# Ledger of designs, part 31: VHH binders against Glucokinase (glk)

Target 1, 317 residues: Glucokinase (glk), of Thermotoga maritima (q9x1i0)
Amino acid sequence: MPKLKLIGVDLGGTTFSVGLVSEDGKILKKVTRDTLVENGKEDVIRRIAETILEVSDGEEAPYVGIGSPGSIDRENGIVRFSPNFPDWHNVPLTDELAKRTGKKVFLENDANAFVLGEKWFGAGRGHDHIVALTLGTGIGGGVVTHGYLLTGRDGIGAELGHVVVEPNGPMCNCGTRGCLEAVASATAIRRFLREGYKKYHSSLVYKLAGSPEKADAKHLFDAARQGDRFALMIRDRVVDALARAVAGYIHIFNPEIVIIGGGISRAGEILFGPLREKVVDYIMPSFVGTYEVVASPLVEDAGILGAASIIKERIGG
Key: E = the ipSAE of ESMFold2; O = the ipSAE of OpenDDE; V2 = 0.75 times the mean of E and O plus 0.25 times the DockQ between their complexes.

## First folded at step 15 (VHH; framework vhh_ozoralizumab_d1)

Design m59 (from m51 with Y57H K59E; at its last look DockQ between E and O 0.68; V2 from the best seeds 0.00; counts 0 for: pae O 11.4 > 2)
Fold by ESMFold2, look of step 15:
Structure m59 (fold): chain B 317 residues (1-317), chain A 123 residues (1-123)
Amino acid sequence: as target 1 above (317 residues)
Amino acid sequence: EVQLVESGGGLVQPGGSLRLSCAASGFIFRWYDMYWVRQAPGKGLEWVSEISIDSGHTEYPDSVKGRFTISRDNAKNTLYLQMNSLRPEDTAVYYCAREDYDESSGEYTFDYRGQGTLVTVSS
């Protein structure tokens, strides 16, 4: 088989990144640009295409994988709708990029691209049954079962961040209460810290951040490591929510591995130690010892590698 | 469905004591600060006590400070109010309430409350 280079596009609302990736997952070149959504979709598409051509100049890279936020029609390469791109309605993104680059372009949702990146290049290698979560501004999820990406009837399956973990809990932006995203996302943590300032303003979290408006997950976990009472209260709530959700995924999908990425996963053992312990409290005995819970090894490069892995999935599967 | 069920009210003479209980269900009790509020006949709701999720912070208005003690048992999903040295002005319907943050106003609200338990302090 020819050793082709892969092009991965990590499309976000604020920035996009384009990477040239070897078949074994090494990033050979990476370029990041401001998305500038306000300039209109034609400008965004043009700038992505130009960056694709820049990154792949002089290389045999006939395929592009794109991870995009929002609802997508993966078969036709259409972005139906995304909160990050309010004026985008049924945008034929893959066709538009193919015209400008001369390359074959594949599209996937960014959370699904994340689990594919783990399958091909990360902690999911060698596994046919993978659950992955990305803990960022929101919570995205993806599932590989029997070696294939789980997409559901309408291509919108595996919305793992919207399982309810706290009945009648915090309001979620999806319109319900108590979703995992509403408790364990970076956004949820910032909200808890902002809401708590009135009563807990002496917490180390606020001293580290300098103000309640600047307080975020990094300050939370730094303070928790130092034994700050308020930080530990919030950490325990986040851990409990994640454990309930992960236990549910374990029961439903019987995965070999549960992989957690995104900025919050950088917290390390202050998060993962208690999480692994708490998951055991919520699973049936038959599942004890059947899975691993790990942090994503892909860190900063997860978006590009996830996007590149779309190529491997579509051509190989 | 959030449910808060108060009990323990009754008739008591001035200087007496009473212990109120509140059974909570329909939400994860240990993640919420809890409150007691009261409503005297013809009056609005008055805050009576608050307790944090770990019981590390409690607060009272001057009118009850030193006489009332709030506590919680997170394992039993139960909130308590010990009322000592009761006075006629403590006569009210007592409600336990779950704190809820109203993002639009930036203020806390007590929309989640029970049906209440009547405390009457009279000679």
Scores: ipSAE 0.484, ipTM 0.787, lowest interface PAE 2.6, mean pLDDT 92
Fold by OpenDDE, look of step 15:
Structure m59 (fold): chain B 317 residues (1-317), chain A 123 residues (1-123)
Amino acid sequence: as target 1 above (317 residues)
Amino acid sequence: EVQLVESGGGLVQPGGSLRLSCAASGFIFRWYDMYWVRQAPGKGLEWVSEISIDSGHTEYPDSVKGRFTISRDNAKNTLYLQMNSLRPEDTAVYYCAREDYDESSGEYTFDYRGQGTLVTVSS
């Protein structure tokens, strides 16, 4: 008998991805399509359902996990609100997809899905105390403690990107100044680079990028590796922000492992080396040696595997 | 809370010199471009000088170029403005200001500034 396969849906505002995943976390099939939010929620849901059926055709895959941005009702499978889906208000996503696909559907916040992906398929395997942070356009994260996903009273806990790391720093989209997301996200880095061009136009960052408009985190870290002063200054700011946040998470959650994913994490040791060193400056001595800071190994598969991992979390693995 | 405290103002004769200081706190000083702005009686806020985070870039309006020099000590969280060859038209309240970016307008503002220090140039 073929082993049970899992379906993961990574739902985004621009694109969504549906994957067929083996029980051990191998992506067997993957389809990515434009979300086309402008077509309305009914069309989007229909296309997601069709894609689920397509990916699972001829396969024993009775369960679907969906990682969704925004505010969700995890228990009832409702997307309450999402900035990326402006016409979605209290959408019973799981019920709608279940009706269309005949499958059991589970819904989780995308940040929580990320940490679950790490727990089941990534660097968090074998650990019961996990902090996971994704550094992309924004910053999201999730926390597992004693093997349990931290959700908080209302299911919206562990907004790791919205801790203040620079008091009176740059304005975050959440309305607060100095959030980690406003300092250490890809968006923040792009902003720093764009604003810095007038004063640091000779920086290697811009030579690598070709223009200030194209300058991004990749160019930043490439230039930093080569000792570019401006790039290193920005890197150091990002690292300090991350270190402060991570130190806070260490103090609060006492994790075994801090996993950092997302596009920025691809920078490697130019980021993680200084980060590991700097974290020690901000933690109490009693926490030294109690944790690891590592890059996520899931890379581009984090979305699908995170979504698929929701199934394991809900049905017991 | 962002705090900027200006000092060094006073009465000086035309042709004289003053050095203003600004003590910064409540933010990471070395990560922000800093500015001096001034407001003369009955006039709006005027930009006077700019310095980058690492002092690699300074800028002045034509009205003060060659006479004023902005500098910073990141270790002391202090901004300076050396004012030479002062003129009566330089009379104003001088403010130390931190760079602030308005995402909605795409413009920089001087909303973060101190209470100012009065500079009076008069014979």
Scores: ipSAE 0.005, ipTM 0.281, lowest interface PAE 11.4, mean pLDDT 91
ESMFold2 (binder alone), look of step 15: mean pLDDT 80; pTM 0.789

Design m60 (from m51 with I28L Y112H; at its last look DockQ between E and O 0.89; V2 from the best seeds 0.00; counts 0 for: pae O 5.2 > 2)
Fold by ESMFold2, look of step 15:
Structure m60 (fold): chain B 317 residues (1-317), chain A 123 residues (1-123)
Amino acid sequence: as target 1 above (317 residues)
Amino acid sequence: EVQLVESGGGLVQPGGSLRLSCAASGFLFRWYDMYWVRQAPGKGLEWVSEISIDSGYTKYPDSVKGRFTISRDNAKNTLYLQMNSLRPEDTAVYYCAREDYDESSGEYTFDHRGQGTLVTVSS
């Protein structure tokens, strides 16, 4: 009956966080440090390893799960490339960390780690068919089907943020047009607000923000709650985009639950109410009542919990 | 493919009226601010009117203000321009255009426009 703790590493381009997590998903200790990508990969790896050893000192924690941005080879523990790490090319991250920590290390893409965190610790508990989205600077997603993470042939499947919801729509950073990310991300919202200032400068959004350059999703949703017409126009576009995407996921995956997290999901019912209603407009009648759409309960903790859940997925059954 | 098809042009006497239509397809029309622009013979493009997605904001240059009215029907994916009190200087090919934002340059562009419809106001 060993009492094991889990180590979750939430690796980002600007900061990384390492957490010691109980089997039940409670974060017992958390340390955040600057990633300092400019210092080179060896420095980043060294500091992650030091932080792993720091948070696990005096604990029985032989396993580490890492959620990383970018393209990964999960079987071999390699980060192939990421825009967040420009000089990283086929970095054997798990092997390098294992050498420095003496621990068994598992790697997953950060969006896939999110859905695993929901499966093991969040709103996905008790469900074998889960779709999850994170609505932040970009839009990440993941799918669990029949209890297993969907990864695709090359391990790069479930790029849910890049389904096209607006044919010939806004340019996406991925190089295509009209992706969900290009319409419903925090970045997309900031762009719409900057673009709209010429015509809508009297909107409450800009009064709340103090300037069009500072206007963001929080100001949008605060203004929308107060009935601001321009804010509601943008909210409606975001809701329509999300509803189209979610309807597609419902048709393809037949999920028990669709979980939406990330910073934008903190908007609450100003977003989720209209979203739940609008999804019905885009699904076949046979799907009505077969799913739920909910906000993630894993707020600030989602990154670490997602990373820790990789361990449960890889060594658990 | 973004498609914008203008119609309703023709020959009209000074002081007369015309109604232009623009049928939009290949994109979600309701989420785009729209423009009418025109090009007189031998001249560059001149904006004529703009309208927001909910029709709550419209704008016109002084040259047409009070004479032209832009409108849209989002359910029919159609943009309109009602042109009254037409003058010979209104003679031009009229295009409807979708407003886009070019992230690389930070500028608005109007490269998505139709083939145009010719309006001739002859004295």
Scores: ipSAE 0.525, ipTM 0.804, lowest interface PAE 2.2, mean pLDDT 92
Fold by OpenDDE, look of step 15:
Structure m60 (fold): chain B 317 residues (1-317), chain A 123 residues (1-123)
Amino acid sequence: as target 1 above (317 residues)
Amino acid sequence: EVQLVESGGGLVQPGGSLRLSCAASGFLFRWYDMYWVRQAPGKGLEWVSEISIDSGYTKYPDSVKGRFTISRDNAKNTLYLQMNSLRPEDTAVYYCAREDYDESSGEYTFDHRGQGTLVTVSS
């Protein structure tokens, strides 16, 4: 008998990806399509369903996991609200997809999906206490403790990007100043680069970018690697913010491993080296040596594998 | 709460010198560009110096260039303004101000500033 395959849906505002995943975490098929949110929720859901059927054609894949941004009702499979999907209000996504595909569908927040992906297929394998952060346009996170996904009372727990790391710092989209997301996300970095051009226009960051408007995190870290002063300043701010947050998470969750993914994590040791060092400055001595800080190995596959991992989490692995 | 407390003001004769200090608290001081601004009687707020987070960049208006020097000690969360060759026209309340960027307007604001310290230059 062919081994059971899993379907993972990584749902984003710009694109969504559907993957057929083996039981051991290998992506066998992958399709990415524009989300086209402007076409309305019905069209989006239809296209997702069609893509699910496409990737699973001729395959034994009875289960679908969906990682979705926004506020999710995990139990009922409802997307309550998502900024990326402004017309989605209490959308019974799992039911709708199940009706269209004939498959059992599970829904999870994308940040939680991420940590589950790490748990089952990534750096979190073999660990029961995991903190995971994804550093992209925004910052999301998930927590596993004693092998259980932390969801909170309402299933919206572990918003790790919205802890304050800079009191009275930059305004976050959540309405609070100084959130991690407002300091250490790709969006934040772009903002720093935009604001910094006035004073640091000669920085290598802007030379690498070709224009101030194109300057982003990649250029920042490339410049930092070459010793650019301005780039290193921004890097240090980002690292300090992350270190403060991670230290807090260490104190709260006492994890075995802190996994950082997303686009920013691709910076490598120019980010992680200083981060590991700085975290020690902010943790109590009793926590020294109790954890690892590592980059996610899943890279671009994190979304699909995270989504697929929802299935393993729900049906027992 | 952001707090900035200026000190070091006083009465000085023309040609004299003063050193102002500003104690910062309630925010990560080292991650913000800082400014000195002043307000003379009957006049608006005037920018007099700025310094970047790591002191690698400083700027002054022509009115004080060559006479004033801004500096900072991030370890002490303190901003300084060394004022030399003081002139009667330098008489003002001097404020330490944190840089705040307004994305909507593209402007820097000085909304976070202290109560100020009075500098009087008179013979």
Scores: ipSAE 0.019, ipTM 0.449, lowest interface PAE 5.2, mean pLDDT 92
ESMFold2 (binder alone), look of step 15: mean pLDDT 79; pTM 0.779

## First folded at step 16 (VHH; framework vhh_ozoralizumab_d1)

Design m61 (from m51 with I53T K59E; at its last look DockQ between E and O 0.89; V2 from the best seeds 0.00; counts 0 for: pae E 3.0 > 2)
Fold by OpenDDE, look of step 16:
Structure m61 (fold): chain B 317 residues (1-317), chain A 123 residues (1-123)
Amino acid sequence: as target 1 above (317 residues)
Amino acid sequence: EVQLVESGGGLVQPGGSLRLSCAASGFIFRWYDMYWVRQAPGKGLEWVSEISTDSGYTEYPDSVKGRFTISRDNAKNTLYLQMNSLRPEDTAVYYCAREDYDESSGEYTFDYRGQGTLVTVSS
């Protein structure tokens, strides 16, 4: 008898990915397609369903997990609102996909899916108290406490990117100055690099990038590894912001492990080394040694595995 | 609340010197490039000095180059302007200003500025 497989759908505004995942978290098949939001929700949903059937053809995979951006009703499988899908209002995504595929479909916010992915397949395995951050275009996060996903009263909790870490700092898209997302996201880093060109045009960052417009986090950290002063300055600002946030999360959630993923996390020890050191400066002594800060091991598979992990969470593993 | 408080202004004779200070609060001072700007009577705002976060970059307009020196102490959240060989045309209200970047226009601006300190150069 073949073992049950899991289907994970990582839904994004630009692309969506569908994966067939083994029970132990191996991606057996993966298909990525353009979301084409402009074609309308019906077309998008149809294409997702078709992709699900394609990936699962000939396989015993009765369950689908979907990680979606935006505000979702996880119980009813409804996407309430998402900036990436401006025409989606109260879309019963799980019901629509279930009708089309014949499968049981579960919906979760993509940030929460991330932490669940870590819990079941990543660095969070074996832990009941997890804080996870994804550092990409924006900053999202999820929290597991006592083995339970933190969702809040309205299911919109754990917006970890929108804590103020730099008072009166850069304007965040949420309307508040100094949010973690406004300082430590890939978007924020690109902004810093564009701003810095006037004063630091000779920096290795721009040589690596070829132009200030192309400069991004990868170039930043590559330059920082080589000791570029400007790059290290920005790295330090990012690290300080992250350290302040992580310290806050440590104080609030008392986690066993803080897991950081996303594109920024790919920087490795040039980021994590200083981060681990700086966090100690901002936490009470009683918390020293109670946690670890690690990079997500899921890397580019985090989306699919996170989505698949929703199934594990809902059916009991 | 962001606060920038200038001090050190006064009356000085031509050829004299003054040192201005700006006490910054309400934000992480070390993460921002800072400026001194001035406004003379009947004239517009003119930048007179800028300094990067780590003091690795400083710049001056030709009007003050060689006479003015900007510096900062990030530990004290303080910006300084040493003004030497002062001239009557240096008479103005001097402001400490925090740099801001307008992403939409690609232009540098100031999002915060102090109340200013008056510098009068007269015989």
Scores: ipSAE 0.653, ipTM 0.865, lowest interface PAE 0.9, mean pLDDT 95
Fold by ESMFold2, look of step 16:
Structure m61 (fold): chain B 317 residues (1-317), chain A 123 residues (1-123)
Amino acid sequence: as target 1 above (317 residues)
Amino acid sequence: EVQLVESGGGLVQPGGSLRLSCAASGFIFRWYDMYWVRQAPGKGLEWVSEISTDSGYTEYPDSVKGRFTISRDNAKNTLYLQMNSLRPEDTAVYYCAREDYDESSGEYTFDYRGQGTLVTVSS
């Protein structure tokens, strides 16, 4: 059997990345390019295809997996719409890339690709029941149950970032109030820090950041580690929101493992310690000891590995 | 739905005291800064006091500073205003309010208010 390489495409609104990945999840080559959405969809597709061919030159890599933001038709390889690509309406992305590359192309939503990456290459290996969250600009999530990706009736299931954790809470971009994303995302943290400056300008967070405009999650958690009271207040709100959401996922999916990735997950024990404790407050006693809550081991590679794992899911495993 | 229910108002002689209460429901009270505002007969709303989520920050306008004290009990979802040395000009309907931040303007708003409790200071 030839050692096949996998091609993973992490498609974003600002940049896209293409990686050549070994069958056991090692990134062998990686190229990142500006997406240049303003140049139009044909230019974006052309540059993705060009980069696929560049990364796979001289390699046996007949398959491509693409993680894309937005609503997708995975059966037909179509991006129905995405807020990152306002001109994209029912774009036959896999067909267009297949024509240009000569490869078989598979498409999945980027949050679902993330849980697949954990299943095949990350902390989810060996588990059939996985919940995964990525805490970044927004909050994406995915679920594997009985070994298979949960997609729902219309392929849009497992919108884990949009469970309501604060009744009548902060406004969410989805149009409702109090979603997990509106409280626990990097965007939410920046907003809380900007909102708080009028009253809490002496907080260490602002000294570390230099201004409220530059304050972010790293400054928050650095200040919290040093005992800053305002930073701890925001950390506690984020932890409570995450714990409420995770408890819900535990009750609904009975997972073996809950994996948390994205930039915020790098906070370490200042986040995960209180989170693990608080989850216990919100679950039925029968669930105590049935799950683990861990940080994703994939870090920056999660997008590429998630995209590559689509291949594993669709043709084998 | 956010619900704020004020109580404790009444008729008081000048120099007297009253303690107002506000029962909050429909939101997670401990995560929100809270306010007392008042409206005197025929006048607009006046900010009266402010308290942060953990009570570590309080503020008052000069008109009530030293006479009024805001406090909160997050376990009971209740906001309080202790009013001492009351004057006839303190006569108003008093409302508790939840602050909401308007990112576009950089200002806080008071979109959520109760029905109020009437305080009358008169001989």
Scores: ipSAE 0.429, ipTM 0.758, lowest interface PAE 3.0, mean pLDDT 91
ESMFold2 (binder alone), look of step 16: mean pLDDT 80; pTM 0.791

Design m62 (from m51 with I53T; at its last look DockQ between E and O 0.73; V2 from the best seeds 0.00; counts 0 for: pae O 2.6 > 2)
Fold by OpenDDE, look of step 16:
Structure m62 (fold): chain B 317 residues (1-317), chain A 123 residues (1-123)
Amino acid sequence: as target 1 above (317 residues)
Amino acid sequence: EVQLVESGGGLVQPGGSLRLSCAASGFIFRWYDMYWVRQAPGKGLEWVSEISTDSGYTKYPDSVKGRFTISRDNAKNTLYLQMNSLRPEDTAVYYCAREDYDESSGEYTFDYRGQGTLVTVSS
């Protein structure tokens, strides 16, 4: 008898990915396609359904997990609103996909899916108290406490990127100055690099990038590893912001583990080394030694595995 | 609340010196490039000095180059402007300003500026 497989859908505004996942978290098949939001929600949903059927062809995979950006109703499987899908308003995504595929479909916010992925397949395995951050274009997060996903009264909790870490700092898209996302996201880093070019045009960052317009977090951290002064300045600002936020999360959630993923996390120890050291400066002594800060091991698989993990969470593992 | 408070202005004779200070509060001072700007009577705002977050970069217009020196103490959240060989044309209200970058326009601006301190150079 073949073992049950899981289907994970990582839904994004630009592309979506569908994966067939083993029970132990191995991706057996993966298909990525352009989302083509402009074609309308019906077309998008149809294509997702077709991809699900394609990936699961000949397999026993009765369940689908979908990680979606935006505000979702996880109980009813509704996407309430998402900036990435401007024409989606109260879309019953799970019902629509279930009708088309014949499968049971579960919906979760992509940030929450991330932490669930860590819980079931990543660094969070074996832990009941998890804080997870994804550092990409924006900053998202999820919290597991006592083995339960933190969702809040309205299911929109754990917006970890929108804590103020730099009072009266850069304007965040949420309308508040100084949010973690406004200082430590890939978007923020690109902004810093653009701003810095007039003063630091000779920096290795720009040599590696080829131009200020192409300069990004990867170039930043590569330059920082080589001791570039300008790059290290920006790294330190990012690390300080992250450390303040993480310290706050430690104080609030008392986690066993803080897991950081996303593109920026790929920087490795040039980021995590200083981060671990700086966090200690901002936490009460009673919390020292109670946690670990680690990079997500899921890397590029985080989206699919996070989505698949929704199934584990809903049906009991 | 972001605050920038300038001090050190006054009356000085041509050839004299003054040292201006700016006390910053309400934000992480060490993360921002800072500027001195001035406005003379009947004239527009003029940039007179800038300094990077780590003091590794300073810049001056030709009008004050060699005479003015900008510096900062991040531990004290204070910006300084040493003004030497002052001239009557240096008479103006001097402001401490925090740099801001407008991503939508691609332009550098000042999102905060102090109340200013008056510098009068006259015989």
Scores: ipSAE 0.247, ipTM 0.692, lowest interface PAE 2.6, mean pLDDT 93
Fold by ESMFold2, look of step 16:
Structure m62 (fold): chain B 317 residues (1-317), chain A 123 residues (1-123)
Amino acid sequence: as target 1 above (317 residues)
Amino acid sequence: EVQLVESGGGLVQPGGSLRLSCAASGFIFRWYDMYWVRQAPGKGLEWVSEISTDSGYTKYPDSVKGRFTISRDNAKNTLYLQMNSLRPEDTAVYYCAREDYDESSGEYTFDYRGQGTLVTVSS
């Protein structure tokens, strides 16, 4: 087995990051650049390629993994559409980067890359049956079953954030009501806090934030830790939504571990304690004790490590 | 399909009492603040009471304050309105309503309500 180094590209709409990663998941070098989407896709691709060559200079690193938001064609390395890159339509990203770098490039959706990062470098190590969620502006999900990434027929499977957890609940941007994303995302929390200000303006959440426009998940959980009634009501709604969704994933996938990442997961036990308890309320008794629910250990490195792990998945079979 | 089914209305003498009930289904009741609203003959819709998800907050207009009490039982998905010291001006169709926020207007709406229950206060 060669002692090769991996290149992971975490592609975002505002910034992108390129990391040189050891086979065991240590980030050896990391460079972050503004994406500058407004300069056009050729400029973005050129700067990604230059950064790949910069971080790998003098190193044996023949492979690149790229995690990208949006709709991707995994087989052909194409970004079909991304809301982060409105001018991108069927961009042959892997071919363009391979041409400029001389490296073999693999592309995956960013949520799928997250579960792969957990499988290879995170809390999923040693497990063949993993469910992972990222709780950020939206809710992404990924599934590993029998050791392999679940991609579905068209490569778009495992949209875990769009299971319905509240019938006739809040509107989701996907066009339905009550998706997990519409209740438990950072965006959903900000919306609940903004909407609730007219009625709950005396809540500690707003004192901590300074205004309803600045109130976010951090303020929510800080206030909940201090016993704020309104913060606890929203926390309980978020926990219930997550528990309903996770119970569904447990029933469908029989995972060894459920891993929750993203900014909201930094809340710690004010979120995870009640979540673990509530999941039990929604599962069949035969599933009690068959899984763990944990926070992702990867934190800020999750994007680069997820992207690098694409290489391990595609080469390792 | 949000469903709200009001009951308990009827004919009552001035000074009498009635208890209204509302059975809720099709949504997770405990996550929503709930309202009673009413429409008197020839008049518009009037807010009558409000209760928060955990019953820790209730609110009434001056016209009913001290006479009406809103309550809820989240385990039974049921909203209540206890109406005491009824007056002829309380005659109306009473509706149970779920609070919803209209992102476009920035205002709360009462689009989710039942068919109502008639309360007639007459000597």
Scores: ipSAE 0.553, ipTM 0.821, lowest interface PAE 2.1, mean pLDDT 92
ESMFold2 (binder alone), look of step 16: mean pLDDT 80; pTM 0.788

